# Designs tried in a protein design chat: VHH binders against q989t9. Part 28

Target 1, 279 residues: q989t9
Amino acid sequence: TTRILGVVQLDQRRLTDDLAVLAKSNFSSEYSDFACGRWEFCMLRNQSGKQEEQRVVVHETPALATPLGQSLPYLNELLDNHFDRDSIRYARIIRISENACIIPHRDYLELEGKFIRVHLVLDTNEKCSNTEENNIFHMGRGEIWFLDASLPHSAGCFSPTPRLHLVVDIEGTRSLEEVAINVEQPSARNATVDTRKEWTDETLESVLGFSEIISEANYREIVAILAKLHFFHKVHCVDMYGWLKEICRRRGEPALIEKANSLERFYLIDRAAGEVMTY
Below, E stands for the ipSAE of ESMFold2; O stands for the ipSAE of OpenDDE; V2 stands for 0.75 times the mean of E and O plus 0.25 times the DockQ between their complexes.

## First folded at step 17 (VHH; framework vhh_7nfr_2)

Design j1 (at its last look DockQ between E and O 0.03; V2 from the best seeds 0.00; counts 0 for: pae E 16.8 > 2, off the site)
Fold by OpenDDE, look of step 17:
Structure j1 (fold): chain B 279 residues (1-279), chain A 121 residues (1-121)
Amino acid sequence: as target 1 above (279 residues)
Amino acid sequence: QVQLQESGGGLVQPGGSLRLSCAASGFTFSDYWMSWVRQAPGEGREWVSSISNRGTYTYYADSVKGRFTIARDNVKNTLYLLMDSLKSDDTAVYYCARGHSYERTNYFDYWGQGTQVTVSS
């Protein structure tokens, strides 16, 4: 049910100023276990208002601006104009650098309550994509999207220019119709044409060929390769986990097989609060 | 308010069996990993077993593997520990904990009061 909630006319000059500040700011690596490449974020608003608070947890208080958040006047204005302040629980900048993506996953598996996750697209291009299950689409600049975080999904940037989204977590009892305010309605459906390659048996065999070389030393790199394939091939974003399991099975090393199962569990099925995946 | 209440402990002979229960309330039970942790007299707390949100995955300490079985009923908001082939070394206070132990790291945020298990001839 991921969809556009509205469109905002961004002031490019003011946005550029804030983006310049962000370019010089430190980004968090708290969720680096989800990153394939440089997928990073920084907190603009959180529970305590402290910059060192980097983990998202369920709470019931309006979010407070962090020092970094306070230094971004235009982004603050956007947050104040287009969202109910009392409903915001977190606000983050998520930056995806060239050839980076987030591993296909489901959100909030570790949380009792659910937030409504919303994206305001600040800086992007045609080589940036989002995926949901077996669908690929593009979130355009100025668009506000509801992300159905319960469905397996991913995002990637395959251009030299990084993608930046303002990601806002909203209290989960709010109506989607009320989440974004003072926005324009999109004139047309953002229908993107799926230009991905057809998946073939030959492609599969090539992928499964990693079974010849997979080891503890290169495991993360191989996972990253597998995680990117659905951006360019017509496959479900979760298929990478099946491939990984088969690759490890063929390799015949129990430790690698266990790792594959653990990854699938962690990203798609169940997570504990505060759990971090290392491999 | 999060509440965890253990029950089912008692005195049992070596080789005997017990079933512990933990009643959970005050939170969405099915959204959390659950674990059993035990503490023997004079010793620190030892992780025993964990179960995933939906019960798909279970984990055990080497000391109890093959003898203990963790389970959950998400409709009843109850965690279970089936203990078979009990040994004297299993004597401890058993705690229900919300969270998980993964790769030697513990992620617990709430604990029950504990239930005493004594294995003695």
Scores: ipSAE 0.026, ipTM 0.421, lowest interface PAE 4.4, mean pLDDT 91
Fold by ESMFold2, look of step 17:
Structure j1 (fold): chain B 279 residues (1-279), chain A 121 residues (1-121)
Amino acid sequence: as target 1 above (279 residues)
Amino acid sequence: QVQLQESGGGLVQPGGSLRLSCAASGFTFSDYWMSWVRQAPGEGREWVSSISNRGTYTYYADSVKGRFTIARDNVKNTLYLLMDSLKSDDTAVYYCARGHSYERTNYFDYWGQGTQVTVSS
């Protein structure tokens, strides 16, 4: 179950210093096939300690700091103080900015469920949301969250100010109670009210109208538009794949229909280690 | 409380058809994936088909692809399985289940009582 594991008090000055280093750093192009806009990451710890290792793969050894990770003393302290170092398999910064999201997907299709994914929220704002199936929620600054990545999910930032999370992959046999250490108990939370717009037949037919203009030349842009709708309408995060398939069916182009089926397979059903999606 | 009640089973000759229904109550039906699972005499339970909460995605075991159709009506809170071209290997108790199956994950938290399907000359 996706939930808060604990809360840490962030030292703003030290965080600001590390974030300034990150602002000058090159973010990875790996996983760009998941990005709808500026969804980016950089590796702080990985299997080899080499900056060039940018893909998450199953392995059994404690993660080693990359050169970038070594240059971020406060983030290293957060990792060492709040997680068991030997249990860390990867640590990354995920940045979402400029009205972007990660396409709705399941993680671990190629990782065999071997990892526990957690987020430590470094910087966020009210225009940032996570989604899981039909639900929308906000991960707050300083919170450590377990993400049930086996469920379809997404994340987006619809603000001029970027969202930054420290994302840690932990060895998967640990109890969730053991993952976050030296943390405060989370504050009591009231149920979040879902204020997204109701989905109507009129809205659906407007979306399906993309069948009039979809082509190889604009396929990725249309997919990105569809991927963002569930942040603003009460629909399931994977509904975009059904819309895309119907758009392509109405268009009647076999190559576009095959792309739609391939996207659904890749993001939701099955992908090989190292496989990338092109569309 | 979550309740799932199957109906529509019976005795049918090979090549025949049946439609199973599952009435759901006690939860928001449209928020959940639903599945059919069957159990033949002397065998373990075998996943048959799943449908996503909005009906966008349907999945079938290889043994039933092209013969069975899963459907749902979120207004009536009802899950369906249309079974065509039935054969003796389809003889089983069929269960409505809340949840889904993927090759690496298989989760069903609530089950109906089952309805018997018998395919016999």
Scores: ipSAE 0.000, ipTM 0.142, lowest interface PAE 16.8, mean pLDDT 86
ESMFold2 (binder alone), look of step 17: mean pLDDT 86; pTM 0.879

Design j2 (at its last fold request DockQ between E and O 0.54; V2 from the best seeds 0.00; counts 0 for: pae E 3.4 > 2)
Fold by ESMFold2, fold request of step 22:
Structure j2 (fold): chain B 279 residues (1-279), chain A 121 residues (1-121)
Amino acid sequence: as target 1 above (279 residues)
Amino acid sequence: QVQLQESGGGLVQPGGSLRLSCAASGFTFSQYWMSWVRQAPGEGREWVSSISNRGTYTYYADSVKGRFTIARDNVKNTLYLLMDSLKSDDTAVYYCARGHSYERTNYFDYWGQGTQVTVSS
């Protein structure tokens, strides 16, 4: 289950130095079909050590640093000293900013196996959230979290200040309790209170009103709006797919209806290796 | 208070064997990676071996692979290092340390007093 594995004390000065290098770096547009706004990543370690290898594949070798990864001494130290170096398959920075999210989805659908996916939270704020099914939660600075990415989930940052996580894919058969190294044990947390608004018939009717204006020209923008609603209303993170299908059914345009079904299949049910979603 | 106490060091001939022990107290031993680190005269500290919380994963410096075996007993709260085929280059003070790091000793938050291993020269 998605949970905290440990807490690390981050050296803010050294972190700031590495983040300044990242600010001048090219972030990848790979997986941009999952992005609703500025959701972006940089590859720091991968199978080949080559910067151009940007897609994730199940493999059995310890990850090698890319040129960008080699230029980030503090992040390399964090990777080498808070995780088992030989168990790392990929390491990435994921950055979300400017009222953006990653569309609700399941991971690993296109892979022969899975990873143990963990997040070390480098920089965040109270406007940043993760969601999983019906739940919403906040990953705090310095925390290492296991994320069960096989469940429907999303992440968003609704602030001009970016959210930055070091996301590490660990070899999938490793014992979860032996993943985080040199960590403090997490302290007891207050119970999470879900303060999102209740979902009402009035809100649903407003959402379904998009049927009056949805078209090929604005499809992606409407999808992005729908993808963000579950961060602010008590609904399941995947409910947006049902809303989109009903919007398109009411519009009555066959191409839009087919696209809605394709989105749900691609993000939640089944996708092939290398397949991308186009709007 | 965390305490780590090594024992089992001594003088041994080349090709000989020693078994080091480290008694741990003051913390939940089974929740932590444990390591052996050594320091030869006039040298910095060198990581030797690490073992995970449950003992599932063990790691060794290239200089000791195939000759040394790390183990732990989580019932007795004891860390071990079995050293076989000892060489004069293995002469050092051996420290029990809590944590794991190939290169940075500041990631070991608690250290024992060390036990001297001397291989005849």
Scores: ipSAE 0.411, ipTM 0.765, lowest interface PAE 3.4, mean pLDDT 91
Fold by OpenDDE, fold request of step 22:
Structure j2 (fold): chain B 279 residues (1-279), chain A 121 residues (1-121)
Amino acid sequence: as target 1 above (279 residues)
Amino acid sequence: QVQLQESGGGLVQPGGSLRLSCAASGFTFSQYWMSWVRQAPGEGREWVSSISNRGTYTYYADSVKGRFTIARDNVKNTLYLLMDSLKSDDTAVYYCARGHSYERTNYFDYWGQGTQVTVSS
């Protein structure tokens, strides 16, 4: 039940200052296997407080600020002011650059447990979207969202201005209704804005036409293309994997077929701890 | 406009009990964590207790832990502080505050006027 938990009135000046710091900061290459384009993150709070800790694992201790996190006073304040610090397990900035998205996936598959994943939207625009299954919606600036990460989902930015979210992982036993602190309820709005094109048989055939050209050399690019389609076409976010499988099947190369199956498994079905998808 | 109004303070003997109330208005009470903060004469403000927006989570300063109980009624938009086993050292003006405190950092944006609690034999 992905939904808005509340809204925060962000101080633009202070936010801008922190964002400037982030703009000069190194983002992690961890989880780059989920990236279609420039999808990146940097760790603000994690288990150890060490900046080099980039992987998310289930743990029971309150998150510690990383050096980067410590250098961001406003974001730090936001974390402390709008979340129970004791409940936070991770805090990250996720940045999606122009024409990038995260591949449709399910979270926590590699973990023994799960977190409550919450987004505080710092910087976004109308060309940024989240998808969940068949739905597409927009997380607005200042909004705090619970994201049901167990459902297949994606996020993309198709604007020259990158999207930045403060993503907070909260220990999973917390009351969802009390995750966001000191927030107002948002005004009534429909977050779902679906202006996507209708999916047709012709569209499908066009997509499946990739079977004519798919190869090891362009596989990643084709995957990225497929991953982005559901932002613009009324399809389920997981449909890309079906397309990919069919594309590979038509191509008739066993190795490509196997790769397609592996991708679907990895992103939607199961992952081993620490597993990274390479192709 | 946000308003917080404390009540229930008074004079009590050591070992006695008091219940403070804070009436909140001007905002969606159930969306905010609430806290009690006290200030003794000549001292700075000291965080006493905080409660989550629905009351599931409560936090207490070590000085009051086991003696004080923070509670809230979101229907009545009221914050409470049940103070038992009061000590002379508990003498202070008690303030209701919107927000929470973490360690030594307070994130309060609104305060009440306070209510005087005096513990004396």
Scores: ipSAE 0.519, ipTM 0.791, lowest interface PAE 1.1, mean pLDDT 94
ESMFold2, look of step 17: ipSAE 0.006; ipTM 0.419
ESMFold2 (binder alone), look of step 17: mean pLDDT 86; pTM 0.886
OpenDDE, look of step 17: ipSAE 0.508; ipTM 0.790
ESMFold2, look of step 19: ipSAE 0.395; ipTM 0.759
ESMFold2 (binder alone), look of step 19: mean pLDDT 87; pTM 0.888
OpenDDE, look of step 19: ipSAE 0.000; ipTM 0.240
ESMFold2, fold request of step 22: ipSAE 0.037, 0.134; ipTM 0.572, 0.638
ESMFold2 (binder alone), fold request of step 22: mean pLDDT 86, 86, 86; pTM 0.883, 0.885, 0.885
OpenDDE, fold request of step 22: ipSAE 0.018, 0.005; ipTM 0.380, 0.267

Design j3 (at its last look DockQ between E and O 0.05; V2 from the best seeds 0.00; counts 0 for: pae E 13.8 > 2, off the site)
Fold by OpenDDE, look of step 17:
Structure j3 (fold): chain B 279 residues (1-279), chain A 121 residues (1-121)
Amino acid sequence: as target 1 above (279 residues)
Amino acid sequence: QVQLQESGGGLVQPGGSLRLSCAASGFTFSHYWMSWVRQAPGEGREWVSSISNRGTYTYYADSVKGRFTIARDNVKNTLYLLMDSLKSDDTAVYYCARGHSYERTNYFDYWGQGTQVTVSS
């Protein structure tokens, strides 16, 4: 179950310096097929230590710092202080810009083993949210979270200020109790009040109205719209795929229907190693 | 170590049938797409068929569609290729591969040694 593992007191001055470097750095578009809007990442530690290595694969060696990673002294310190170096397989900065999200998905469908995916929250605000299944919650600054990547989930930023997380993939045989070290225990359960709107039949009909206009040309935009709805409405994050299928069914174009099915498969059911979704 | 071992190849007459098997070991078989790829003499490797982790989705090259059937047994860690209505142009070494081809891009990371299939009168 997704949960807080601990809390870190971040040095704002040092963090600001590193964040400034990141703001000027190139971010990868390798996983842009998961992005609805501007969802980006950059590698700080990976298997080879080469900046060109952008894809996450299962491997057994401790992660090596990339050139960018080496240029971020405070983030390196955080990684060294709060995680076992030998257990780290990847470390990335994930940046979600305004009104962007990652499409609801499951992780590691294409991988042999499961990494333990951990988030250290560097920069966020109250308009940033995470979702897991039908639950919405907020990861707060300085918090370290275990993310149950096996469950359908999403994340979005609906603020002018981008959200930045340090995402660390840990070797999967490690105990969750040992993943984060030298951390403080959270004082209270991070209870987020669900302020999302109730889902109504009227809302559904409005959504299904996209069947009147959906085409190959606007398919990605419509998917993006659908992917964002669960941040503001009390629905399961995977419901977008049902809506999409129904929208395409109503439209009555076989190619669009097939695309809807392929998207659901890719994001929630099955992926091959290295597979990229284009639409 | 990841290992893939093909079997079931041989000589068959045109119109005949063969069943290829691929024994997988060294990894969680059900976590991966699996594929068959073939290479005819003097030609490059050609993708033949792919199957998803649990067998929910199957894909075929146009050249074998309607004649070949890909299947898997995740309990036995075995991939299959049922080949019916074989033609002379199906003659090739058939490889088992971990991964699949998607939108004309191949995503394979491990290969077997291959098994020879010869279709001749």
Scores: ipSAE 0.000, ipTM 0.282, lowest interface PAE 13.5, mean pLDDT 91
Fold by ESMFold2, look of step 17:
Formats: C-alpha cells, sequence, structure tokens
Structure j3 (fold): chain B 279 residues (1-279), chain A 121 residues (1-121)
C-alpha cells in the first residue's frame, strides 16, 4: 500500500546548497519516452558509480556514488542516515518542471518487481501531485514514501517551480519496516479532499474529437495532453489509454490503432528490459 | 502465445458453492492484474472481480461482494474465483481476463473461452 514511512527534518541551508549544485547539473534524457514535458532525472548512486550509467537494471550489489552524487554532501548524508546503504540499488533525483508529468504507468514491469521504490521529498509545492488509480494526493516536503509499484500511477508539476524528489530503489526482499530509519512519525493530517472537476459525457466527447486531427505528426503531443487530464478531472489515471484507443478507432487508421495498443501494453502491461517506446 | 483456460463451472443449487480456475500460460503471470467477467444470457459482459499482480488488492462488483472471493497462485500461474451463496442471478458464462476494470474503461487484452455456471432451483 502506498504510504508515508516517516518524516525527515530537512536542514534548509544545507539542502539549498546541494540544490544549487543540481540546478547547474546536466539531467539525463534516458526514459524520455515516459516524459510528458520536462520529466528528468540524474543518477546519484548506481551499479557502476559511473555517471554515464543511466538505466535502472536488476543487480545485487550496493550502489556506488556517481561523480555528481559525490558532490552533494547533504544528500549523501540523507541517504546514509535514513536508508541502509547496502540495500540501495539506485538513488536518483527526479525533477518535474513546468506543466509536465510522467505518463501513467506501472513500475518494474521489465525489472520483475525486484525493487522497492521510495521517495524522499526535497522540494515541492501545492501544484505538485501524485496520482494512483483514481486517487490524487500530495507527497509533502521531508516525507519518505513507499510507492506501490503494482498500481498504475503518475506524478506532475503544474507550477513555475520544479518538483524534486530523491528516489531510492531498495533491494526488493527487504521488509518494508526496515527501509526508512531514523525517521519521525508523520503529523496528523486531515483527510485529503479531491477538488478535481467532475467528468462528463460532454467533456469526453470533446476529448474524443481529437479523432478529427490525430496523425503520426502530432501523436506524442495528443498523448501528452491526455496524460495530464486526470490531474484536473475526477477520472482514473489510466483512462487516457481508453480515450486514446477510441480516438484512434474513430480515426480509422490501422497504424495509429496499433500504436495506441502498443502504448497501453508498454506502460501498463508488459515491457522487456531495455525496450523503449517509439511514437 | 498468451492462453487463458477456465474450468470448474457446472450446475448448482441456490445457496451452493463453486470454485472456478483459470490456467494461464505464455506470459509472466505475476506481472499482470487478472479479472473475472461474466455474461448472462441476453446481456452484455459484466465485470465481477479483479486482483492485483501481487495479490495485495482485490476488487469486487457490488452484486458479488461478500459472496465471491478472487485469489491467485503465482507459483502455479492460476487464477481462482470461489463462489459461495450462489443465486439464480449468478447464472452466466464466466471469463478469465488479463487486465483490470477501472471506473470508466476496461483494460482486458486477452480472454479465455469461458466456463458455464448455472444456478437452478
Amino acid sequence: as target 1 above (279 residues)
Amino acid sequence: QVQLQESGGGLVQPGGSLRLSCAASGFTFSHYWMSWVRQAPGEGREWVSSISNRGTYTYYADSVKGRFTIARDNVKNTLYLLMDSLKSDDTAVYYCARGHSYERTNYFDYWGQGTQVTVSS
């Protein structure tokens, strides 16, 4: 179950210093096939310790710091203090910038579920959201969250200020109770109110009107528009795949219909190690 | 190729029980959500139940909640539906499907051939 594992008190001055280094750093375009806009990452720890290693693959050794990771003393301290160093397989910064999201998907389809994915929230704001199935929620600054990779989900940032999470992949046989250490209990919280707009048949028919203009030339842009709707309307995060399939069916072009099925398979159902989605 | 084969259907009295099985092959079973869907005579297909790929989450249609139990065995690559307290309204062909039914869309890409369940007085 996706949930908070604990809360860390972040030292703002030290965090600001490390974030300034990250602001000048090159972020990877690996996994850009998941990005709807500027969803980016950089490796702080990986299998080889080489900055050039940018894909997550199954391996069984403690992660080694990259040159960028070595240059971030506060983030390294956070990793060492709040996680078992020997259990870390990857540590990354994931940045979502201006009006971007990661396409709704399930994690670990190609990695056989061998990792536990955890988020430590470094910088966020009220226009950043995570979604899971039909739910929308906010991961707050300083919180460490377990993310249930078996459920379809997404994340987005709809503000001028980027969202930054420290994302840690932990070896998957660990007990969840052992993952976050030296943490405080979360503060009591009011129930989250879902303020998204109700979805109507009229709105659906407007969306399906993309059938009149969808083509190979604009396919990715239309997919990106569809991927963002669930952040603002009370619909399931994967409903976009049903919309895309109906748009393409109404268009009647076999190549576009095949591509819609391929997208759904790749992001939700099954993908091979190293496979990338091409639009 | 992906194959799903249901079994365990039959004729049962009201209040009786049945256990349906679905043998899966041709894919990594533990990576996929699995569902049961049924079709009564003269009606469209009705989603019955879904189970997440690890089995952590189960979902049921209101019409079967509390009476039916979905389960999976990721070692045997088998999906189950345990049906208790059967009613005449449960008479249908029951299909094993790969995927999950969300509120507004269905994501079923492969289906079995179905197994008949008949509940008669």
Scores: ipSAE 0.000, ipTM 0.195, lowest interface PAE 13.8, mean pLDDT 87
ESMFold2 (binder alone), look of step 17: mean pLDDT 86; pTM 0.883

Design j4 (at its last look DockQ between E and O 0.01; V2 from the best seeds 0.00; counts 0 for: pae E 21.4 > 2, off the site)
Fold by OpenDDE, look of step 17:
Structure j4 (fold): chain B 279 residues (1-279), chain A 121 residues (1-121)
Amino acid sequence: as target 1 above (279 residues)
Amino acid sequence: QVQLQESGGGLVQPGGSLRLSCAASGFTFSEYWMSWVRQAPGEGREWVSSISNRGTYTYYADSVKGRFTIARDNVKNTLYLLMDSLKSDDTAVYYCARGHSYERTNYFDYWGQGTQVTVSS
């Protein structure tokens, strides 16, 4: 289960310097098909050490620093101090901008092997949230989290300041107890109070009202709206797909219905290696 | 090492049926989409059918839709193609491939050696 592995005391000055470099760096759009808004990433360590390598694939060699990764001395230090270098397969910065989120999904559906996905929180605020199934929580600054990638989940930022996480993919045979090293134990459970609104039939009918207007031209925008609702309403993060299917069913256009089914499949059920969702 | 081995091909009359099998080894079979691709003499490779990791979703080329059925057994690490109502135009070498075709783009990384299917009166 998703949980905190430890806490790191971040040097704000040094971190600020590295974050400034990142702010001027190019971010990849390789996984833009998962983005609702500006959800972006850049590779710091990958299989080849080449910056153009942007896709995550299963491999068995220690990750190599990319040119961008090499230019970030403090982040490199964090990686070296708190993780076993030989176990790292990927390291990347994920940036979520204002009012953006990642569409609710499962990880690694297209991969033979499994990585252990770990987050080190670099820059965040109280308006940033993570979801897992029907639970909402906040990953705090300096915290290292194990993310259970097999469960449906999402993340969003609803503040003017972007959220930045260092996401590390670790070789899957490692023990979770050994993944994060030289860390402090959290003093208390990160208990986030669920302040989301109760889901009502009226809200559902309002959402299903999109059936009156949904088309190929606005499909992506409607999906984005639906993907964000579980951050503010007490619903399961996968409920958006049910809503979408019902919206399309009511609209009565076969192509839109097929699209809804394909989206659910792609994000939650099955993916092929290299598959990209376009709609 | 990834291995794909096709079997079940042969000579059949028009209107007949065949069942192809593909034995997979060297990887976690249930984690990958699988496909059948065929190549007729003098022609390029043509995508035939794909099946998702768990078999939840199946896709077919228009030329075989309604006649062919793709299936898989993840316990046996085996991919199947049930071919009914075979036509002369179905004559080809049939390949098992790891991956799938999506929106006219192919995502294949491994292939079998192929099995010959000949439909002739």
Scores: ipSAE 0.000, ipTM 0.257, lowest interface PAE 10.8, mean pLDDT 91
Fold by ESMFold2, look of step 17:
Structure j4 (fold): chain B 279 residues (1-279), chain A 121 residues (1-121)
Amino acid sequence: as target 1 above (279 residues)
Amino acid sequence: QVQLQESGGGLVQPGGSLRLSCAASGFTFSEYWMSWVRQAPGEGREWVSSISNRGTYTYYADSVKGRFTIARDNVKNTLYLLMDSLKSDDTAVYYCARGHSYERTNYFDYWGQGTQVTVSS
């Protein structure tokens, strides 16, 4: 289960210098079919060490630094100091910009096998959230989190400033106890309080009213609206797919209904290596 | 207080070798990247080499690749630079520095006093 593995004391001055480099860096549009708004990443380490390699695949060798990764001295030090180099398969910066999220999904559906995915939180605020199934939580600055990628999940940033995480894919047979090294134990935490609005029948019927206006021309925008609702209402992160299917059923257009089914399959159930979603 | 002290410089003939050392104290050495930087007479400071905190990554300026080797001993808190095939253009004061550099960014927060390396016949 998704949990904190440890806490790192970040050197703010050195971090600020690397973040300034990242602010001017070219972020990838690979996986843009998962993005609802500006959800972006940069590869710092990958299989080949080439910046052009942007896709995650299963492989068995220690990750090599990309040119961008070589230019970020503090982030390189964080990777070297807090993770076993031989176990790293990918390291990326994930940036979520104002009012954006990644569509609710499962990771690694297109891969035979999986990694241990961890997040080292570099820059965040109280309006940035992660979700998993019915739950919402906040990953705090300096924390290293294990993310259970087999569960449906999402992440969003609903503030004026972007969220940045250093995301590391670790070889999947490692013990979680051994993943984060040279870390402090987290302080005792109170249970998170879910302050999201209760979901009502009236709210559901208002959402299903999109059936009056959904079309090929606005499909992506309506999907993005649906993808964000679970950050603000006490619902399951995948409920959006049921809403979309009902919206399209009420609209009665076969092409829209088929697209809704294909989205659910692609993000939650099964996708081929290299397959992309267009809608 | 951070202290860096270089040693091992001297006069050497072209084609010769030297081994520089830097003793570190006043900080947790194994948590920091370390570098060598040099300054020739009348020139600005030139980054030479960097090594990651665990020693896993090493980086070199193009002018020294294949001739210089950076190393560290985290038990003895000591940084090394093994210099082979020395040329007259390698004549400089060599500084131990805490931090690292890449072609586009350069951050060093503490420096040693330097050790002179002179390559001449």
Scores: ipSAE 0.000, ipTM 0.104, lowest interface PAE 21.4, mean pLDDT 86
ESMFold2 (binder alone), look of step 17: mean pLDDT 86; pTM 0.885

